# Ledger of designs, part 1: VH-VL binders against o60147

Scores and structures below are computed, not measured.

Target 1, 175 residues: o60147
Amino acid sequence: MLEKNKYLYIFRHIQTNQVLLSQGNVLKKTALFQLPYPLQKPVAPNGMRPAKLRKDHWVPLLKVEFPNESMFQSVFMQLLNYRKYRSVQPLTSDLLKLPIPVRRRKIMRQEVPNTIADLADILNKEKFPENSVRLQLSDKSDSEYADWPPSVQIDSEEIKLSRGFREKTTVDEAR
Structure headers, positions and changes below count from the first letter of each chain, unless a header shows other numbers; antibody chains are not in Kabat numbers.
F, E and O stand for the ipSAE by ESMFold2-Fast, ESMFold2 and OpenDDE, each averaged over both directions (binder to target, target to binder). V2 = 0.75 x the mean of E and O + 0.25 x the DockQ between their complexes.
Where letters were taken out, [cut] stands.

## First folded at step 1 (VH-VL)

Design a17
Fold by OpenDDE, look of step 5:
Structure a17 (fold): chain C 175 residues (1-175), chain A 121 residues (1-121), chain B 107 residues (1-107)
Amino acid sequence: as target 1 above (175 residues)
Amino acid sequence: EVQLVESGGGLVQPGGSLRLSCAASGFTFSSYWMHWLRQVPGKGPVWVSRINSDGSSTTYADSVRGRFTISRDNANNTLFLQMNSLRADDTALYFCARDLPYEWLGAFDIWGQGTPVTVSS
Amino acid sequence: EIVLTQSPVTLSVSPGERVTLSCRASQSVSSNLAWYQQKLGQGPRLLIYGASTRATDIPARFSGSGSETEFTLTISSLQSEDFAVYYCQQYNNWPLTFGQGTKLEIK
């Protein structure tokens, strides 16, 4: 019997840098629901919700191991809420000065650092024991996007994941 | 019945090695973080090492880092502690303990009865 | 490391009495504190975690309180089976640390 899910995987789109959260080491089609859906059917390069999941277009960003499933669920939901909150915020004057296509690209490029910062903020608000949360990054430099609380232990080894998924282990489940 | 049973303790000379085992039963072993602790008679327990559910993460007390290795075999519900370069101050009763289920790491709800380790010339 | 200091070191009490044990931390451990009971020849038994939450199958006479640096374990009415050594333990910071223990003995 496998342990209950306490792993968060975050993926980024290779072109748009959009971010998807995953409860498993394999990106599922349902993850696309995290992206906004415009009136017209968009494609991934346009920075909207693609019609189909192309796993090869998504690369792993980071993996987080929580002490228990409850904490995982809490953080997962909070991350989604943070994203939603940002999506409804008024645009800055600087962004409004840009053409719409340029503006969209600029906003999407910030999703990776924003997501990392959100994660750090969420964890900072929690009173977790020191080194109780394990963070593994595909690129260690991405950890610099935020200040991490003592509860977070950053692994020395980078994630070795394939695009859109990671090989199954005896513990990880593809959800 | 939930149970942990330690074994492998004994007498060893300084610089020697010993491998402790902990057999788990009555629960889904692979779902829990596990720990080793030790206790000198008349003193409180001292934390030694922890391992996460799949063995991908381990942590050690400074006093044993580089000498001890914690590992687990989930298929056989067994926890291990490989102790190398043993010293006299490693003498103690060694316990394996289960981390509290679905709680923050570091509290222990199940303990074994312990296995004695004596390091002496 | 965080040092936990328990008091008193030894307490002589009679059955039926109310018992209060203290645990002080050298720095804040939030509510990440556990209490254990250990009888002679046995491994520790978890009584309280999260400073105030009773573990499964622990009698209601055991209660925990406190936060940050000051913690208390209370036995409302001491029973004959409660004579043992009691330890507090913090899991807020690594390494995990225990107090030196309080021994409850029969008066």
Scores: ipSAE 0.000, ipTM 0.596, lowest interface PAE 10.4, mean pLDDT 87

Design a8
Fold by OpenDDE, look of step 5:
Structure a8 (fold): chain C 175 residues (1-175), chain A 122 residues (1-122), chain B 107 residues (1-107)
Amino acid sequence: as target 1 above (175 residues)
Amino acid sequence: EVQLVESGGGLVQPGGSLRLSCAASGFTFSSYWMHWLRQVPGKGPVWVSRINSDGSSTTYADSVRGRFTISRDNANNTLFLQMNSLRADDTALYFCAKDTYYEGSGSYFDYWGQGTPVTVSS
Amino acid sequence: EIVLTQSPVTLSVSPGERVTLSCRASQSVSSNLAWYQQKLGQGPRLLIYGASTRATDIPARFSGSGSETEFTLTISSLQSEDFAVYYCQQYNNWPLTFGQGTKLEIK
């Protein structure tokens, strides 16, 4: 059996910093169901689930390569569970004082670091073999959001994908 | 109404420094990427720098990298450009520009300021 | 970088005339091209994006066409307020680049 699903891609919305999980380097429309709000206009800037997937609004955040599909599936499901858990947690008093749109934006802005931290926590608990998991980041500084276990090898090479899933050019890499 | 108002330009000697400001209003400033561009009279605009919505990511043109620093204060709806080690060829009208909600792989600008002039001369 | 060449450099026209401005790219920019209008003493104003989509509150007399390397901005009937410099800009590749501009002046 072709172990096709050993790659986890995490994408972020370039404006709202919402996060989507993907089993491949191309987001599927079904990924939008990861977002908590109903399909309504306006799209992502309002902090709701957009009606349509706009690939050009999403950029890769990180890529994880697992040794096998089973490990991938385990981590993937756990990430979703972490997100769900977070979504049902009571809001802090400070957040409750804010207008709903502002509150939503603030929460969404934390999705990137929270997701990275979740991933690290999950991997720490799983205790996979040393250097068995390869992590690539679009921005190496994002690795600082968490302490990674020995099972994770952080690749020195950044993800060569841009918004719209376009490969970065030499000029883009120099930036 | 969207407004962008640049300030801080002036005359400076080579090697000097200037800090430009851009006051934004009429839109949710913290939700958009912002840019600095510059324009020499009689020529087209030239892209200088970009900053993402929360300031966590910045990019620069090769010509200004290492000398210029873009930053933002979302609480006060203000964009900044710290310009150090200024050169004669940095002389231009400097604009702040608002990025759009993206329709493609790159950035275009739906609103510009009036510009602030920077002159670098001995 | 991608070089955008606009033509003509200057165009003398009268109100009511149809105006066609050209922008040529040194390599393909797909449809990732914007047009701006800049009046004296003002910042640029977005007219067209995506090669052919009018920005908000832009009069219908402005239209954009083209793809890949050849683009056109058309003003169907020039108005007095349309005398300005027009710039094309590509956002297909970094760095972003602009054309040198076409100046519309009164005949």
Scores: ipSAE 0.000, ipTM 0.556, lowest interface PAE 14.9, mean pLDDT 87

Design b1
Fold by OpenDDE, look of step 5:
Structure b1 (fold): chain C 175 residues (1-175), chain A 121 residues (1-121), chain B 109 residues (1-109)
Amino acid sequence: as target 1 above (175 residues)
Amino acid sequence: EVQLVESGGGVVQPGRSLRLSCAASGFTFSSYGMHWVRQAPGKGLEWVAVISYDGSNKYYADSVKGRFTISRDNSKNTLYLQMDSLRAEDTAVYYCAKDEFTGLYEYFDYWGQGTLVTVSS
Amino acid sequence: SSELTQDPAVSVALGQTVRITCQGDSLRSYYASWYQQKPGQAPVLVIYGENNRPSGIPDRFSGSSSGNTASLTITGAQAEDEADYYCNSRDSSGNHLVVFGGGTKLTVL
């Protein structure tokens, strides 16, 4: 059985490419609180933060196995901080020139590569022992979004998880 | 131009309370974390507390936990430090400092001039 | 208490090069920032990250890091560089979120 406490799972939304972090291979409802707010309150516009978690809309992006829970927690919190930072930054002039719907889509599409890059950067800073962190990707090509430090061992096998859940089923594959 | 101006310092007796303020201008205050850092006379810098941009997260040094409370009013662009149960060792110049995070680095890019707090019987 | 250690005092001749070093376990995980403080003044950021200078800081100031150490180097020290210098980083020990070094008093001879 997988040790839930030392595994980071990152999920992406199948339509918006938004990213959610999860401790363990089951996506929790509370994960929705990770989604960014606009620069000014109130709550994020419709489409940025769903009212309810639709687990079938989320697919695993990558899985990271850490040597222990402490290392997991450190990296997890840092990832959240990176995301938070981006959420409060002013928009670039190029983005401001775009219609709001187009702008939003463009921003959301960047979450996957940004998250991967963030992870790599964090792991590079942490300087964990060589091959102490195992990385498994749903799509191996996603590893190209970042340079990985020696501490990271990339698994040759792709993740085979169902949408928002631990095990991939035939039903999930048909969706 | 970024400006941070501390106020509220003074002389107080041990066990008393004091509230410091830091007025911020020249940047989007509500977008940044803010810190309090103090410096005892003739001593080094000591980190005291931090509050997140929206006030949802607060962290304290062990030396002040349970006694000091950091808060902010983003509508007034003001940072606060409520200091209760003051001790002689709390005597210091108190600085407010702006947090900066570039995605790679975190640092204090701007500091106030500080306000002196003296705790003496 | 500080999780970062610095030499309490160093000296440098005018026009020469001096290196101030900061050491601590947190530096294995986090970058340092450096602050200059002159008597009766507030600290001023001089270096952050690997080797980044904020606007207004002379190019004679540079930063480096290795292992559990970070260093501030002044190449061609000037009289006005006489000050206290503090390193800073996040704390990996869990006692504090942020930690400062003990400070280094730099005297320019």
Scores: ipSAE 0.035, ipTM 0.583, lowest interface PAE 5.3, mean pLDDT 87

Design b10
Fold by OpenDDE, second read of step 2:
Structure b10 (fold): chain C 175 residues (1-175), chain A 121 residues (1-121), chain B 109 residues (1-109)
Amino acid sequence: as target 1 above (175 residues)
Amino acid sequence: EVQLVESGGGVVQPGRSLRLSCAASGFTFSSYGMHWVRQAPGKGLEWVAVISYDGSNKYYADSVKGRFTISRDNSKNTLYLQMDSLRAEDTAVYYCAKGEYYDILTGFDYWGQGTLVTVSS
Amino acid sequence: SSELTQDPAVSVALGQTVRITCQGDSLRSYYASWYQQKPGQAPVLVIYGENNRPSGIPDRFSGSSSGNTASLTITGAQAEDEADYYCNSRDSSGNHLVVFGGGTKLTVL
């Protein structure tokens, strides 16, 4: 039997490129607490976290299948820690020269490559068995953001979508 | 508790029109896409139409395109299906089904009990 | 319109495991949803997405997918599981179109 708890999904916001981590392909409202910065107006009222999760504003970035739930949980928690760490790091002098809204946008734009790199780093440290972790990317080119350990098998198969999620092709073409 | 109640079914002659309604309660109706699905007697399920949460987008099965019109009144929490130029093959139980939150749920998590439409001479 | 195909009928002994499979090109891109329908009743969602069960659906129901196929598995079939089962997915030929499989009648022996 398949265990849904062994699947990590990372979603990308179609406008802001912010990322959310999910256990399984169903994005929960509690995932909004992961957002360190408010979404762009008018998506989020008052420049804060939206009260409701607009799932239609998110698309899958990648999917990871782990051998078991324990490995999933370990990686998931580490990813959250990496995100927190980045959020409290001192800003570079160049960023400090920018207006706050511009600064936030620049930081958010880096969430995708940073998250991918974090995942790879975590997996490199965990040293899971060879080919024990299956990785699927919505955009195969995103794999270039990191060096992957032997534990990771990159699957060329497309991530299957749940109904309600926008197709990547339509979103990307509009950008 | 989510509740969907269809009405408006009945017996009608070919070429005539019929309007179905679906009264929704127990959820924020204006936040969900809504569907019509039908089932001919002794046959399988056939998707008919969908309308987006705000009514801005509508899609139809090829079998009903140009004849059926899906609409909604969010102030009344009601879904409609205007069926024109009815045919014998349109005979079926018509279900309204709750779609995804702003178009984000896999499948239809709630169905009405259906209303029977019979098209016969 | 894209099509989903199912075996029209399958049988399973009480307490045994049965798998109902749905096949179609749309399943390469989209997860399937599965519905249970008993005589005279409206369909009930039993599985959606990647092995997600709605509240109230027993643990013996599970979902899987591979390539252009999706499967519903009942592990430890019960008498009350006798019903018609339908798969559906998005239609690959249209953005918001939905397609159903032909249905599978499950008999519990």
Scores: ipSAE 0.349, ipTM 0.796, lowest interface PAE 1.5, mean pLDDT 87

Design b11
Fold by OpenDDE, look of step 5:
Structure b11 (fold): chain C 175 residues (1-175), chain A 120 residues (1-120), chain B 109 residues (1-109)
Amino acid sequence: as target 1 above (175 residues)
Amino acid sequence: EVQLVESGGGVVQPGRSLRLSCAASGFTFSSYGMHWVRQAPGKGLEWVAVISYDGSNKYYADSVKGRFTISRDNSKNTLYLQMDSLRAEDTAVYYCAREPYDSSGYYDYWGQGTLVTVSS
Amino acid sequence: SSELTQDPAVSVALGQTVRITCQGDSLRSYYASWYQQKPGQAPVLVIYGENNRPSGIPDRFSGSSSGNTASLTITGAQAEDEADYYCNSRDSSGNHLVVFGGGTKLTVL
């Protein structure tokens, strides 16, 4: 039971670099609810919530394996809250000087490093047991966006890129 | 099956002390943050206190700060609430509730509560 | 400390849809959770995060958020849904502080 809900998948949009969190290795339509509502009825790359999920536009960013469901749930919810909090923060003077479309693109492009930094911050605060969390990245260089606590073991093997989903493993099929 | 069972409630005079217990079973107690939430008769839910999974962090509502002490014994799977200097407004059903690990932001299981009545 | 506000009471006809809303500054930064409480019983978690249902909770329950508000929606209200509903979230001050809404009594007509 606990093993069924111990994996966090993070996907990024190939154009906008927006980020979606997933409890499974396949993106669900409901994942789009993580993105803000559009001002009009735009689709990506306007930097807002697209009307439909195009799985082929999303690639895995990283996978996190937790020791148990409780730890997963904690980190998952905190990540959501971190993103929400960030979305309502005042814009910097530098950003305000930019045209709105340019500003939006710049903000979205920071979602990947911000999400990684958020994850690291959360894990640093939680103080999980050493080497209890396994982190696998599609690009190992992305791990440089943050300092990781001793609880995190970075996998030497990179995630194989698969748009919108990853092949199911025996453990993932149980979800 | 996850179970939380509160005990220690009763009738007590103002200024007195009471200690509540919450016995946990059916899960790894030491892996969860635990909270006390109270509900005055006919009123809404009020957050009281939280203790982290390892007991290293404790926080309290302003209404009980300095009077109540939350603690836990992970070896006994038990959560405690020491209530000192009790007031009439402390009259309530007291629930223990678990928060998945730490800082998950929700309560997935609640006890049935224990009634504390502070009356002269 | 932060405050969350709810309408004290709402009604819905059987089979109809009802939305219970929670409002507060903390909801700009944090997701709300929702609890159902029936008379003489402990609260039961029905929604957490944006739209997550615990096991055993019917799919007629859903959650949403906008700005400083969070909403619980019951699509196709049933008689057994008559209860008090509470929202909560982390306090805006951060840490592990929690705040509850005042609760909404839902009557099913």
Scores: ipSAE 0.505, ipTM 0.832, lowest interface PAE 1.3, mean pLDDT 89

Design b17
Fold by OpenDDE, look of step 5:
Structure b17 (fold): chain C 175 residues (1-175), chain A 119 residues (1-119), chain B 109 residues (1-109)
Amino acid sequence: as target 1 above (175 residues)
Amino acid sequence: EVQLVESGGGVVQPGRSLRLSCAASGFTFSSYGMHWVRQAPGKGLEWVAVISYDGSNKYYADSVKGRFTISRDNSKNTLYLQMDSLRAEDTAVYYCARDSEWFGELDYWGQGTLVTVSS
Amino acid sequence: SSELTQDPAVSVALGQTVRITCQGDSLRSYYASWYQQKPGQAPVLVIYGENNRPSGIPDRFSGSSSGNTASLTITGAQAEDEADYYCNSRDSSGNHLVVFGGGTKLTVL
């Protein structure tokens, strides 16, 4: 197995805080399929699924290194299922009373903490070996969104990926 | 100015098919969900179907599910309703309406087209 | 599917105030929209959300809600307000489904 196949990268949109899962440190166009379509076509700041993948609009949220690809695949699929489950749950009355664009924004703002919590929950249930999973965060404070099992080792170093890309470019440094 | 113009209505026998059209203008048609709503003579409004801006999502009232098909051609700014296996109870004025996507209201309506199903 | 109920008919004297009420479980979760329909014409949106009026709708039209009810109020009814009025909301069983009330015929005396 290739080393790259055991890495989960989670990206967040810089404006909407929507979340995309990625196998590997480069976002693919197909990642957009993770986002739902509304009845009305929206632009990225107001919408759920952009028409095009703008990699520069996505920043790394966290990186997870698994012992092997099988563990990665298991967690990856479960994360997608958790998200799907949430998407079909009835909304609270308070949310339903809000204008649809406002409602969507509020929901999207919760995707980051929800995804982190989901990951922790999944890892808690999987009962992986102690310190077998390595977690790196762009912001260490994001780790506070969940209680992590002994299988997770939080890296003291933050991830240093560029927007939507594996490595920082000279262009990124100039900005 | 937002305009919706329905067409395709007429008299048909039970079991036959009919296709309605709704021509849209005055707004970016491809950005909005669209609805069909019908009204039987002397009766109230009944929701029929909705289609998303790109046609990827469709929903129907139970009364027409399996018989009616909502579709759209965004290149022509046109909404369609394919009505198959028509019944007498399908007799109505059929309206197309735009979904505002704000509080869920239908903010603009066409003038409607009459469909009469009779033997 | 959700159901919305309205009184079939109400009357109001010219210049007086009338309230048309819509009731249904979906109204606990969603705002009602109100539509005016005159004979031989298409429905026209008059109120949406809690109390929002589209452009061109007179300010004598207002909306309110409480519990599982929504109300359209016409303060100072005019002769031209005689029409059928329908409430509408999203269906509680589906976010994209729509349900209409049975309609209320308003007569201006």
Scores: ipSAE 0.336, ipTM 0.758, lowest interface PAE 1.4, mean pLDDT 89

Design b6
Fold by OpenDDE, look of step 5:
Structure b6 (fold): chain C 175 residues (1-175), chain A 121 residues (1-121), chain B 109 residues (1-109)
Amino acid sequence: as target 1 above (175 residues)
Amino acid sequence: EVQLVESGGGVVQPGRSLRLSCAASGFTFSSYGMHWVRQAPGKGLEWVAVISYDGSNKYYADSVKGRFTISRDNSKNTLYLQMDSLRAEDTAVYYCAKDEGYSSGWYEDYWGQGTLVTVSS
Amino acid sequence: SSELTQDPAVSVALGQTVRITCQGDSLRSYYASWYQQKPGQAPVLVIYGENNRPSGIPDRFSGSSSGNTASLTITGAQAEDEADYYCNSRDSSGNHLVVFGGGTKLTVL
């Protein structure tokens, strides 16, 4: 019998490439609080943090299966801390030269690679047993954003979706 | 506590119409999609229709498409199923079910007790 | 429309483990949900997504998936677990959003 709370899902927004962390494959409304901006209407990208969770606007980026809930919780909290740390860092001079809307979009586009890199870094530090962590990626090329420790086994199996998730389209892949 | 109460079932002749209602309470009705699922006597579950939280999207099973209409009144916390051109094979217990998400179907986490519709000559 | 296939009936001895399997093409891409239905009662959600249990569902219920299959496992079957079990998932055919399996009658011996 598998433990219920040992799965980490990372979702990306299909338009903005913003990232949400989730315990399990079902996004909860509270996940929106991970976004750094206040609640606004309408939905992203204009609002940064939409007032309502539109689950169909989010797709899984990756899935991580941990040996137990304790390991999951440790990694999950560290990921949140890494995100928080980045949010308070000064902007680079290059970003400051850009108009605010362009700057925001560029920052959001970096959330995916940054999150993947964070995950790898955390896992490298944790020194979990070899092949004890199972990683599935929606796009295998995303694994190139980081060096993975021996504890991570990259699974070639596709991430299954909830019923309400959109299927990948050429338009989505281009984003 | 989430509650779903179906009503409007009964005996009707083929070709006639019937309107089912589902009264919802215990949750923010306007935030969730809703489903109709039916079960013929002694048979399995058959998905019938779904409506999004705001009513903007509707999907139907092929068996009822063009005959049934799903709708909702969020001000009354009520889901509806208008059934036209009823057939004998439409005989079933009709359940309303709450969708977990805001869109048009993730999973049904709460079900009503159902209302029986009998179509017979 | 796409179909989900279940064995019509399975049995398990008290305290033993039983697995109910659902098979269909849509399960390659989508998770299944599982519903328990006892005679004269409405269905109750027991498993959804990867392996999620709603509140009130005993931990002896678990879910798994492999390829084009999804499975509900009851570890340590109890007498009260005797019921019909239905899987459902997204219909990949395009006309239906949701499709149910034919159901499996579980007898506890």
Scores: ipSAE 0.313, ipTM 0.792, lowest interface PAE 1.4, mean pLDDT 88

Design b8
Fold by OpenDDE, look of step 5:
Structure b8 (fold): chain C 175 residues (1-175), chain A 119 residues (1-119), chain B 109 residues (1-109)
Amino acid sequence: as target 1 above (175 residues)
Amino acid sequence: EVQLVESGGGVVQPGRSLRLSCAASGFTFSSYGMHWVRQAPGKGLEWVAVISYDGSNKYYADSVKGRFTISRDNSKNTLYLQMDSLRAEDTAVYYCAKEDYGDYAFDIWGQGTLVTVSS
Amino acid sequence: SSELTQDPAVSVALGQTVRITCQGDSLRSYYASWYQQKPGQAPVLVIYGENNRPSGIPDRFSGSSSGNTASLTITGAQAEDEADYYCNSRDSSGNHLVVFGGGTKLTVL
């Protein structure tokens, strides 16, 4: 579907607040590869990558509609780069003072705001036309994590979420 | 010293395959997207392919799609380009290039390796 | 892929100012990067983004953009600036991710 090629969905884990990027409103199993694996270098905290994709554990954080697939691809690649950059940065002294489990939780809690900030930063560096990018958030308050350029039109309607990595349909609303 | 060094170029007949390598040093290779860019003799630069920092995403120019495969081994700090079904028009110097974060500006280039496809 | 067009050749007198321009629809949405290439050498990044110079690039090089164009300006051209200059940007057509201009040969007189 050509229309899906211009949509970026960002999902969050309902418990850990980990973030996954997706092209389209359904997460693929391969999306889990975005999460650090403990055996990979740099060494990631244990348990950051689930063994299985639990559909009931992930909900859409935001949806971005781009004018075309090329713009989507560009932003998608940049988001991955930003995430990698953060992952290799030295931990602050404050974080290092915390027990490992507490540290892990604190880092994961920052993934949502960091990802939103990354997206805004990326879009601020682009020369996209005014109101050419449509942003829809599951929680409107999340838009406050960043300043958005004029190219971004924030939708007044929040994403209607259903279980199973998709937007609610009329059928879902009737349940 | 930050450096990219291409290798694997040579003379091949049409229809044959060739694998290029790019050895990276002086920077955290696994943190950056990498690109291949080629230049035919006496011609301009042509973008060929890109691979994300972890190899999870790849994109190709239409001229090479289905024939070329970009890959990387971060444990070896090496970028690869598998070229299959080579054509005369693939004759070029092939450069590997490092991208900057958030931009497709290439701040580091190798010196290139020549690939000649001739019968 | 989207097209970026450049004049094939331009000339500038020593010490004078020259502007090399790149034009294409992609430039409406993306910044351009500029590369200098001398004979037998690999390209060197000289300008990227709005007007960013990598380390080691002289301040006589600057970048600008307007509409569907991007420009590289050399203020006070030096003999060593004689080279081919290429622009690139992200592609807006959806076929490629990156596209290069055809290149401009700069002669310093």
Scores: ipSAE 0.409, ipTM 0.812, lowest interface PAE 1.3, mean pLDDT 89

